# Miniprotein binders against a2bj90, part 115

Target 1, 235 residues: a2bj90
Amino acid sequence: MSRSARRKTSALNTVLRVVEVFASIQGEGPFTGTYSVFVRLAGCNLRCPFCDTRYAWSLEAGKPLGVEELVEEIARYEPSLVVITGGEPLLQRHPLNSLVEGLESLGLRVQLETNGILPAPARDEQLWRVYHVVSPKDVPVRVPGAKLHPSWVDYARATGRAWFKFLVANEQHVREVAEYVAKLGIPRSRVYIMPLTPEKLDMKELLELHSRIASLAVKWRLNFSPRLHLLVQLP
Short names: E, the ipSAE of ESMFold2; O, the ipSAE of OpenDDE; V2, 0.75 times the mean of E and O plus 0.25 times the DockQ between their complexes.

## First folded at step 13 (miniprotein)

Design JB3 (at its last look DockQ between E and O 0.91; V2 from the best seeds 0.83)
Fold by ESMFold2-Fast, scan of step 13:
Structure JB3 (fold): chain B 235 residues (1-235), chain A 84 residues (1-84)
Amino acid sequence: as target 1 above (235 residues)
Amino acid sequence: SEEIRKRAEETIREAQELLKEVIERAKKTGDEDLQWMAKLAEIYLRAAAQAFQKGDYDKAEFYLDLAQELIEEAKEMLEELKRK
């Protein structure tokens, strides 16, 4: 790296590239129904074909915001939960740890949403102390380049602060998830299946798909995640 | 590219025609699981067609593959019901 590139990289570590900050209800995973502020970070290391947030794929899609400024903006919402999502938020790992430190200093509960390709937090990271919903994209949806980093299983066992959320269409997908988590040693109590909802479903279709996947969760003894925000028409 | 897109358009059209037949046959069986399988195939095939029209070819291919898998599963269920 040149001296200029090193100085630029150091400067970037004091800021986050942020696409959007908004209040809503967490519609997915273990904290479904929680009043939350969503912080969407720019940049992603995958190009999922079903992705609804393609506008966040490029790092350049994000506005540079200082960690202190972002903490103050989030705090003004007085949220019960701060959801840090993206793209892939771990691509901005260093300034993200600083953000988490700032949010924890205010007593705010933090949840990260990650594709799990990059390593899980180490014990000396601020990220070690917050909740993680890991959404593997290798099974059953088979996104090219997706592979869960094995450290996420160790992190989940060590902390009890990670869950694994899988997009599923039918029972064959659920069977593939069950095989996958058994092979990796992920406890079923840490596993969520969630309906794969394409755009422009009517409400009857959306409800029926939710009902069918929820029934499969009962049958396979897994947890169920809705997409509640879609049902109630929130962001 | 144009040839590949024409083939994709033809594949979607062929899947739509096959699915119409599967839906009608599923209705006649009265089997709710089979009817749902056909409906789910319709949902994903509709998503594939919409993505294709928007020029989102990766999304179109993804949902087309799912729809075709569901159509084949529905055909297998139809064959099983004939054997019973």
Scores: ipSAE 0.740, ipTM 0.887, lowest interface PAE 1.0, mean pLDDT 89
Fold by OpenDDE base, look of step 14:
Structure JB3 (fold): chain B 235 residues (1-235), chain A 84 residues (1-84)
Amino acid sequence: as target 1 above (235 residues)
Amino acid sequence: SEEIRKRAEETIREAQELLKEVIERAKKTGDEDLQWMAKLAEIYLRAAAQAFQKGDYDKAEFYLDLAQELIEEAKEMLEELKRK
């Protein structure tokens, strides 16, 4: 490989398309309540009708940021967790591995949010070391083109660093999740159900929906993910 | 198309009318779970209508489908309660 080809490949691995960086509380999944810096990456391989972050669907919606600069920006917040989210972060897998390496070198914990369509991290990726919350979009609600990549089940089993978060509206959706995870051999201890909340819910309606889905989580012996940020009015 | 838009608007209106009947019937049963199901259908149908007004037809369809599923489930529950 020519020196020019190595420089182009190195440059491609050092820049992320970033929509936003902000500090908040992680409102969802196993790290709920954690003071976190959120890095929202641009680009998604889905077009979920219920997506709250549609502005991140295009790669062009993100600004190009260097990995080193982004690590420094994140570190200034002194986060208890770095949450990498977006559209689909794994669309930027190469520079994302470099970002994870930089963050881990500072002793920062990293959690990825992914739709699970793309393959799980391989053992040689820096992403192998971090936590992952996988949000399948094929059950109970079906988004066209969504299919959980089977490697996520293997990754979860091998590392213990993956959880699966499902949007649910009612008991039928919870049943479908229970059947789906049983079929895939995903332990219930790794499964979270989360209320499917439309935008601009009344706070009373939001609380009641949380209560109903939490009760279903207990009944079905699944973990409950709140949307805590909506309940406490944080980003 | 304008025709697709009109059909979607009609479907939302029909679902709203049907949901009113379900809510009224649900209130008479005193069944809290049935009342919640009807309320949840109202929430999603409102989301569908709001999405439709914004021209977000994919979102409107998605929440309309959810609302319709809940309305049908609530109707089935109402018919089961009448047989008891």
Scores: ipSAE 0.820, ipTM 0.923, lowest interface PAE 0.6, mean pLDDT 93
Fold by ESMFold2, look of step 14:
Structure JB3 (fold): chain B 235 residues (1-235), chain A 84 residues (1-84)
Amino acid sequence: as target 1 above (235 residues)
Amino acid sequence: SEEIRKRAEETIREAQELLKEVIERAKKTGDEDLQWMAKLAEIYLRAAAQAFQKGDYDKAEFYLDLAQELIEEAKEMLEELKRK
């Protein structure tokens, strides 16, 4: 069977609701430190109490933007990585696949950030080929309505292009994460623990929390994710 | 709603008073993990109080629950250290 029928056949007059586009570094997960352009999509299927991007919750917070125009805007930054985030980007799945197609046609590397409630990409989606950082919100910090779709574990195993990132405050939370990922069969090499940082921490508190969670990552043989952009005061 | 707000405010204040005691007891032990747990409880309790004053009651409840869990763990560690 030929895969050539998957190529783009339209004028890319697909619209995304976009809150902001900006350059920064990827501060979290496996691509930490990479010069990135962030595309924040509007809309979220959760209302996490600890969310630091509440302004992206409503679909109305986004401006309609054509995919072709957005690709051109992103390309002007000459990014090493394009990070698609939000809200929950998979709420705009169809036009998101069109954006990914456009970015990949320019050779740009793409990473998606998702809460994992909606299913992982199918093999015939453009999203199949990009990297994903999945942040489940039902362990250890429990958000109403959150539940990881099981397809993300299958996707991670099939492709090697997904990692799982968990907010933790202390060792009890890390234990809960370890039990959760073991039960789901997620290998430790794909798991990141990251400090749960409330607003208005001073730098001393922020560094101490990072240090403590990093020590737990070593103790439990899990990967550590900083929130590096907070430490270096970038958006 | 008003009754719930009054109960939450009282709970935060009670937690703040208890935490002052826990912090002082933790300092006397010299145990760095216990001192950190007490400090972490203070961080989250401060976040709860700030969220409450802004009217963000779901955020306030979230951080209050975390702070209370840490305070209870710190109290248990203090009791365990007595048994040594």
Scores: ipSAE 0.782, ipTM 0.903, lowest interface PAE 0.8, mean pLDDT 90
ESMFold2 (binder alone), look of step 14: mean pLDDT 81; pTM 0.767

Design JB30
Fold by ESMFold2-Fast, scan of step 13:
Structure JB30 (fold): chain B 235 residues (1-235), chain A 84 residues (1-84)
Amino acid sequence: as target 1 above (235 residues)
Amino acid sequence: SEEIRKRAEETLREAQELLKEVIERAKKTGDEDLQWLAKLAEIYLRAAAQAFQKGDYDKAEFYLDLAQELIEEAKEMLEELKRK
């Protein structure tokens, strides 16, 4: 098939349900501090009780956008990083692979944020080539239905492009994370612990919680993820 | 429905009273870790109360359970410190 015909045929099937697109600073994980554009996809396969983005749970919350239109919108921000989040972005896996292809063609760095329930990318997917921050919800926060797909550990070992980010409240949670990652064979160098921050913390509370979790990261020899956007009051 | 809401409201009040006692006892010990544990329980219990007020009962239950676990841990530390 010709290039033009292939593009036309792909466009018929490459529509994403998008909740919002906005520029901010990546506040979490291995790319903390990076000027980023966030693409929040609609739909989620979990109902986490602590979820701050419940407005994205339904697929109907998203506006249908063609991949080419979305790539153009993202490119206008001239970002150092494109963060694809949700809901659960892997629920829209087929058009998401097309989006990644478009973004890579522009030389843009892409990071996917996922709960890790659905399988990790296969070698023939465009998603194989981008960065993934996996946030398991089975430990320590114990969300019903949340079980990390084992392929994520294999993907992380094979590519060096996946990290595992865990929400923690106290040392007991960190101990559970340490046990969990040891049993799965996830290297500590790929593990981040992040404070579980409920809404409406004052600055003193937010800083103290960050400080306590960071101290536990040092004690347990794990990486620490802040929630920097909360500290600097960005979306 | 009404019985469930009333029971949840009562559980929140009981947890708030118990936490108040734990916070005061923790202050008297001068133990920094215990004082932080009590403060952390306060943070999550406040989140539970806020979620309950908004009608977000799943979120309220999640944070209430976490706060109760932290209150229990603080009580165990208080008993341990009395024995030293």
Scores: ipSAE 0.663, ipTM 0.863, lowest interface PAE 1.3, mean pLDDT 89

Design JB31 (at its last look DockQ between E and O 0.95; V2 from the best seeds 0.85)
Fold by ESMFold2-Fast, scan of step 13:
Structure JB31 (fold): chain B 235 residues (1-235), chain A 84 residues (1-84)
Amino acid sequence: as target 1 above (235 residues)
Amino acid sequence: SEEIRKRAEETIREAQELLKELIERAKKTGDEDLQWLAKLAEIYLRAAAQAFQKGDYDKAEFYLDLAQELIEEAKEMLEELKRK
């Protein structure tokens, strides 16, 4: 291949389909409360019935952005954390590794949010070195086609850089999560339960649901993830 | 199909009627856990109805199924409390 063609191919291989980039507070998981830039990538390998970001399901929903351009855009926010979410970010694995490399070169902390269907990072990937919040959709919400890839458990044990976050409605859901993580050998210290919040809850309902799920987290000796951004009305 | 949508609409309406009765009976017991369980069923049934109105039938079915499970759990708890 000519050098000109190689340059064009390289640029295409470092292009991400991006739905939106915005600053907010991380409302969920182990970094709750952190000033963050969110990068929502297009495309998803699930069709979760409770999904609030259906506009990101198609790869065509994303605009093509070069990795270098995206790194510069993110850096302008001066974030404490870069949250890469989607759809399913691992569908764009190759250019995602390049993005992570660029962000790490600036000393930025990166967190990936993934449904965990695709394999965990290999040691030779840039993604091996960043944080991962894995949100299994096989238990308790039983999304068709969802199944946690077993490599995520090995990755969590090897690196200490993965946590597992589960949507729950009631105590029966928490029991199912506890059984699931015990069978897979996931330590309770790496498990978060988070309230399943449908659209248009009033503030009293939202607070009560959070309180009830938090109480179950204490009872079952699991970590609790709020949806803080919903409580404080941020995106 | 039109037929399936009409059946779903009727199922939601019937669940709403049953749940209204269940909430009132739960209040009479004074049991806070039963009252919350009935309220939670109401929250998810409301989500099912909202999704149905928007034409999000997969979301409507998901929340309707969850609401119905919670309604059955609340009925069982209510019957247990009546026997105490």
Scores: ipSAE 0.727, ipTM 0.886, lowest interface PAE 1.1, mean pLDDT 89
Fold by ESMFold2, look of step 14:
Structure JB31 (fold): chain B 235 residues (1-235), chain A 84 residues (1-84)
Amino acid sequence: as target 1 above (235 residues)
Amino acid sequence: SEEIRKRAEETIREAQELLKELIERAKKTGDEDLQWLAKLAEIYLRAAAQAFQKGDYDKAEFYLDLAQELIEEAKEMLEELKRK
């Protein structure tokens, strides 16, 4: 086989199963408020009862898209941030690394959202160089089978490119988060607490829940993550 | 099973009635944290009831369990305030 044919055959492993691509505002975590393009990848290794995006659970929910085509589509939005989310994006790790390489070659900032069950990026992966918001689901919400892979703590300390975000309802949940992150050695500066918001809250309820969790974040010296997209009614 | 689901429906109804009384008692105390705790339990219990009506029993059980934890916490706080 020619060198060109071998390279084309290798490139066929760079297809992602994508549920949706859309522009919006990053509503959560350290990049809250940033004009972003969201890439929702299909497939998840959890079935969280509170999941907002159940339509992304199955790999078959995604349309196969070539990485090069996807990079071009994303670039046309002229995003300030590319948010790769899902399901669980690390289920498609190999083509995801190719996507990251393409986006970085255009100077685009990339943030990955993950439940942290699969290992953190290795040093030789393109994913090593991007930002990660890790949302463990074993504390306090206790989703069965969810367990943070310990490599994420090592990765965060080595690179400074990971933050940990936890859904909480009240102070008892915040206490559990504080104990969990202290035991694992996760610095408070890397920890966000975020309100657990069910569907169909009116605006008064949504604001009060935000206010209460934000006050707890201050009390416990943790960062606060809003769900800004809900407050401003964006996807 | 269907038996467990029918018991869950009755549990939701019983929790709703208990919570109405708890909200009224919380208002009489004037304690803002207790009042919020009772309101938060109402928010999650409402989510459980809505999920149950849609047949999403895993979501319903999650929010029901959370609401029950909050109701118990509120009852304990109310008893502490009465002892003052």
Scores: ipSAE 0.805, ipTM 0.910, lowest interface PAE 0.8, mean pLDDT 91
Fold by OpenDDE base, look of step 14:
Structure JB31 (fold): chain B 235 residues (1-235), chain A 84 residues (1-84)
Amino acid sequence: as target 1 above (235 residues)
Amino acid sequence: SEEIRKRAEETIREAQELLKELIERAKKTGDEDLQWLAKLAEIYLRAAAQAFQKGDYDKAEFYLDLAQELIEEAKEMLEELKRK
């Protein structure tokens, strides 16, 4: 391989398409309440009708940022957690591994948000070391083209660093989640249900929906994910 | 098409009328779970209508379907409560 081909492959592994970087509280999943820097990556392999971050669907919506520059930007916030989200972060897997390496070298904890369509990290990837919240889009709400890659179940079992977060509206959705995770052999301790919230909910309606879904989580012996950022009016 | 848009608008209106009747019937039962299902259907139907007004038809369809499922669930529950 020519020196030019190695430079082009190295350059492709060092640039991310980033929509936004911001500090907030992690509002969802196992790290709820954690002071976090969010890195929203551009591009998604889905078009979920209920997506609240549709502006991140196109790769062109992101700006190209160098991994080193992005690590320095993140580090300035002194985060308790770095949350890598977006459309689908794993569409940028190669530079994302380099980002994780940089962040881990600073002792920063990293959590990835993914739709679980793409394969879980392999043992030789830097992504193997981080936390993952997988949000399947095939149950209970079915998005066309969504299918959980089976390697996520294996990754969760092997590492203990994956959780599965499902959007639910009612008890029937919670039942479907319970059946789905049972069929896949996902332990209930790794499952979160989260209220499906439309945009511009009234705070009273939002709180009541949270209460109802939390009660269902207890009834079905599942974990509850709030949308805490919506409840406390943070990004 | 304009025809598809009109049909979707009609479907939303029909669902709104049905839901209004269901909410009033649910209030008369005093059943809190039924009242919640009717309220939840209202939330999602409102989301459908808002999406439709914005020209986001995929989102409108998604929330309309969800609202309709909840309306049917609430109707079934209401008929069960009347048999008791």
Scores: ipSAE 0.831, ipTM 0.928, lowest interface PAE 0.6, mean pLDDT 93
ESMFold2 (binder alone), look of step 14: mean pLDDT 82; pTM 0.768

Design JB32
Fold by ESMFold2-Fast, scan of step 13:
Structure JB32 (fold): chain B 235 residues (1-235), chain A 84 residues (1-84)
Amino acid sequence: as target 1 above (235 residues)
Amino acid sequence: SEEIRKRAEETIREAQELLKEAIERAKKTGDEDLQWLAKLAEIYLRAAAQAFQKGDYDKAEFYLDLAQELIEEAKEMLEELKRK
């Protein structure tokens, strides 16, 4: 059978551009501490100045991998959670839905990390059924072009499968986040604030920054996300 | 490119002097929150300087802007402490 004919009959034989696949601990968000496999997809629709994964910005940074091959690679790690990140994973939306279908068929839990610029999943997408951590970049970090798509708020209310994670430096940033989520009608129970950690912090600085942001989370009645992998020196 | 580099270098130097003033004034108060704001400004200004040395000018500008905001916040907090 020709490759084209086989491809027409197998949705799982689609191709993703993948930067890296590795096992670690999920250090952030609602699943902090979970043994996870990270799948970093290539391509991004933002150029965040604080971005530490600039090597993933170009679609050409990713190697083409078949969905079936990728599912098999992920399964070998026997993860408690599959974290699909990037770049912006929703730029590869069609093959991403096929990947999610394959992972769900194995009973694997999937979490997507997204900047939320592209629309939330529709009910007929495989992505509708998985967890999403949305990281808006319009507030408080004010990245140009980073407007949260309004469908993410509706998706969160309808499914209970989306959380909103914000990078913050100080109390003024937390105030801006609180005002932003109130205006959009995002429940505080779905909101995480996370310390904005630049490169080359020593351990004392990293711990103090975590402590200060965690205290603000308590004060403002928001959830706190650490960057646990940084604290325990994992990738 | 060279003009942008030169201007960024000058702005970082100016921010370093303002931070030095903020740190000295914060130490005199004994206020832990004010001392932390000054330390946080130092952290982000150091990140700006490191990014500038690597030629990552967008990252340098981002962290420089954040450091300057924190320096202003520290100044406002210092003035509030003087009023109490």
Scores: ipSAE 0.666, ipTM 0.838, lowest interface PAE 1.2, mean pLDDT 87

Design JB33
Fold by ESMFold2-Fast, scan of step 13:
Structure JB33 (fold): chain B 235 residues (1-235), chain A 84 residues (1-84)
Amino acid sequence: as target 1 above (235 residues)
Amino acid sequence: SEEIRKRAEETIREAQELLKEVLERAKKTGDEDLQWLAKLAEIYLRAAAQAFQKGDYDKAEFYLDLAQELIEEAKEMLEELKRK
């Protein structure tokens, strides 16, 4: 009885502020090309000038959804991957751990997108067990207030479940990334460079920028992330 | 302020003029890397101008700074090619 009451009360008090839930193809990072459900959480601790999802910056942009309701909604898509993004999803860390627990109980693969300012998961968090793509904003794009928390490097080494994805425009940016990851002890195998794509590129410009950054990835022996959804015109 | 907007407009126009010169000179060299560098500067400068027109001044400043850095790189490369 007491157990039933405690379970119901805990579930009802676990709420996330959610901006949108939609199915698409993961266009970026190590799982590029995977059929995914995207869960965009509200709130962000940065104001990146190049941000394309400014509508998610405020916590108030999100609708309150219970964890159980959200797990059921995600499961109906039968995804190969659940991508939890934002804003900054770690701002809602406590209910996020509950969401991850629910998704894992169904055997679903989970990936978190984070700016890495907040600490990496501890071993006793459900988040310890899922994949993380960390997008530092201190190098090379130099967003004010963006400093990678050092625990992410330790988490990557301990688990093999974190990668670091950097927006780059040119070879100088790639050189800065290479110096940054060497200084922090991040293996090149965990590093992705991705083209910095402003709005209103035509398809020829978009493809050429992708080609040039991919060539730099080969030259510098780093992994390349496309923005595949832009190339194939998906959300 | 009106003064800040006027200065930003002037800076964008100056960068556009410099870029036109750089693009023409880059084309005449036949150097594909230089031509791409100039084109990349054009891409980001266009993004800066578009952001400015929308009143998105943080985005405009970010892309303008990047475009100006790329224009300077292209000018340096043009001078290096002259020394060959």
Scores: ipSAE 0.675, ipTM 0.869, lowest interface PAE 1.3, mean pLDDT 89

Design JB34
Fold by ESMFold2-Fast, scan of step 13:
Structure JB34 (fold): chain B 235 residues (1-235), chain A 84 residues (1-84)
Amino acid sequence: as target 1 above (235 residues)
Amino acid sequence: SEEIRKRAEETIREAQELLKEVIERAKKLGDEDLQWLAKLAEIYLRAAAQAFQKGDYDKAEFYLDLAQELIEEAKEMLEELKRK
């Protein structure tokens, strides 16, 4: 009886609202080219105008899945990397820590993609131990409410497990990023610029935009992130 | 509202006409960087028009603002290049 009650309490604390789980290649950031399983969590604390995943904005867009069930589903793909994205995954922080614990127990490498508005992991969280790609939306794209939490800079310095990835359209955006990261004390080695790709680009346009942003990365001595999955037509 | 929608539609149309002029002038001048700025403005203005058609007004406004900024940058570059 008491065991049944303990299971019910555990289940409520280890349920995630999941939009989709699928295998692909990580197309962005420091792990570009890695065979990955993507776990898109529901809910977001921003309403970015350029967002391509508006279907994930509401928590109700996600199906409730137990952590144990989700870990088993992910493991069946035998991924080199588990990418937890969304929405904003840190909105489901408590059960997310439980998911990370389960994945790490299997020796799986985990990367979280976050907008960085909510605080960075504390040392006693399972999330402290995994990789984070932080995508600030305050600069250069100026999304209302998108101020980067200062704890992310401290976390990056303390762990070496965070990178900062910025959407850019042109050289003025890159200049704004360079000023922003210098002001915050983020090392250039931890900074990626990535082309802002609207929907319905043809392949020539997509390649030209990638080429131009990559050239700016060289000029400004920053790292470049492609959107490789778009170039190779994967999800 | 209907009034906001009509104003947005007119602003997109005005930007399209202005961009058309910039593209033609850039093409005649033959400068690669200027041609790219004009093309980039075209890409984002097209995105604004597509978002507007779908009823994604916040996305339309975002890309329209970016396109207008790029059109102005291209016009400034065009004038600089004409001086050389």
Scores: ipSAE 0.640, ipTM 0.856, lowest interface PAE 1.4, mean pLDDT 88

Design JB35
Fold by ESMFold2-Fast, scan of step 13:
Order: sequence, then structure tokens, then C-alpha cells
Structure JB35 (fold): chain B 235 residues (1-235), chain A 84 residues (1-84)
Amino acid sequence: as target 1 above (235 residues)
Amino acid sequence: SEEILKRAEETIREAQELLKEVIERAKKTGDEDLQWLAKLAEIYLRAAAQAFQKGDYDKAEFYLDLAQELIEEAKEMLEELKRK
């Protein structure tokens, strides 16, 4: 048996703990505005104070779903993009690779959202071939334990399939991001800044915060990510 | 623990009073960037107070720290504008 066949037969890679599956518009990052199905996986390796999805922190928050069942459920939506998010989806790396294989077999485009603490995909993973939006939490929001794994920079350079999305409040945060990505050698073309939006903002406050962060993106020559779903009141 | 919570509540209240003064002073300057910094501090301080009321103390601390940093930044800009 080949090494690849041995890996497949020994891996528990057929069940994912899933919190929710729903259709919406991707509101963030390089695919903003795309009709998407969102797959929220359970479990997270961080406890970000600003987290809006605390209900997904525990693995027990997810229902066990077979990869084939989940692929069929996703396919029924006929999405332009499958967004796999969580908690931290790379905590379920082995069955996640199987999910990606199933989705790719149907010609579906896949985007993973990750905090980047766990290593980037290796060349022999199905995850190597999909898009990744990495959201570092070490800068500027300084979440304890949230160090970006250096392999993500190598992965981005090698594949052109990773972008780095940073939560920012003000210009000092943008300056910290600019210094951080320069030190790591991340091209500005792969960097997004996104407004740090707390709960219960009214529409005028949401728009003003978006406008201010977008202006900083122009000033610092970085890309801007809205939180479009908040502005149009979608999940 | 009850005394720690009372001190946290008092800190939020003190920050709210200080911010009211900063907002009014910022308006009088006509400086749009300074007015925005004061408004942004208000947004995050309101988030801190809301989180505290819900018992999300880690979220309250995060937003309170951010609001206090923004209040200090706004105060420094106010002093700088006086010197011009």
C-alpha cells in the first residue's frame, strides 16, 4: 500500500462537527458580494474578547455530520462560493480535507477562513488548492496566544491563494498592521483591513466606521474589506 | 469579586463622564478627525458598558481598554491644538 493509501485508511476523516449551514452573501474579504453557502465548524483555539460567534467555541456545539451528507446539503444551495468558517476550522483538519475533496469533485469554489495559528496546508493536502483568508489576531488586536504561524507567509508566496485580513479601529492599528506585514514580507496586495464593529451599532455608525477605515486603506495603500452583510442586514 | 465588579462599573462610569467632556471640546475645535476619535471612543465605550451589563466581562475589558486609549489620544490632540 502506498503512503497516500495508508494515510487515507488510518485517518478518521469522514465526520465533521457542524454548528450551522446557511446561504448568504460573502460580506468580507476578496470575494465580497459573492452568493455563498456558509459552513460553520465547531471548536476554536482562541477566546477572542470581541468574538460574535461564542456559541461555536466548543466542539460539542457542533452536530456530527458525515462528509457525504454535508457535501449534498451544500450542493442543494447551488452556491458560487463555499465559505468554511468556525470557530477555527483547521482544528478539524483531517475531515476538512475530505470535505474539500468532495466539494472540488463537484466543481465548487471553496474559501477557508482561519485565524492562522495552525500551520498552512502542505502540498499533499486538498486544502493546498483552495482559497484562504487568514485573520491574524496577534496584531493589532493582541489576543493572547494568537501568534500567526510563519508557514502562512510561505504558502501565500508559493500559491497566491492566501490573503491576510486584519481588524482595525484607528490609524495607529493600521500603522501596526503595515509594520507587521512589512517585517513578515507579506505583499500589500494580499492585505485587507476591516473595521472592528462591536454589537449594536446603528446604520449611521456602521457607515461612518466603514468610511473611515476605507479612507485609511487608501492612505496606506492597503485593500479594504467591508462587513457588507452588516450593512445590508444579512446573516 | 463583588468589589472588583463595583470598581469596574465605576471605571466605566468615570470614562463615560470624561468622554462627554472630550466630545464637547472636540466639537468646539471644528477638527473632523478629532471629532471622529471622540465618536469612536464613544462607540467602543458603549460596547464595553453593554458587555458588562450582559456579564461578558472579557469583552467589556477589551472595549474599555480600547475606548480609554482613544480618549487619551483625543486628549493629546486637544492639547496639541491648544499649542497651535
Scores: ipSAE 0.661, ipTM 0.868, lowest interface PAE 1.3, mean pLDDT 89

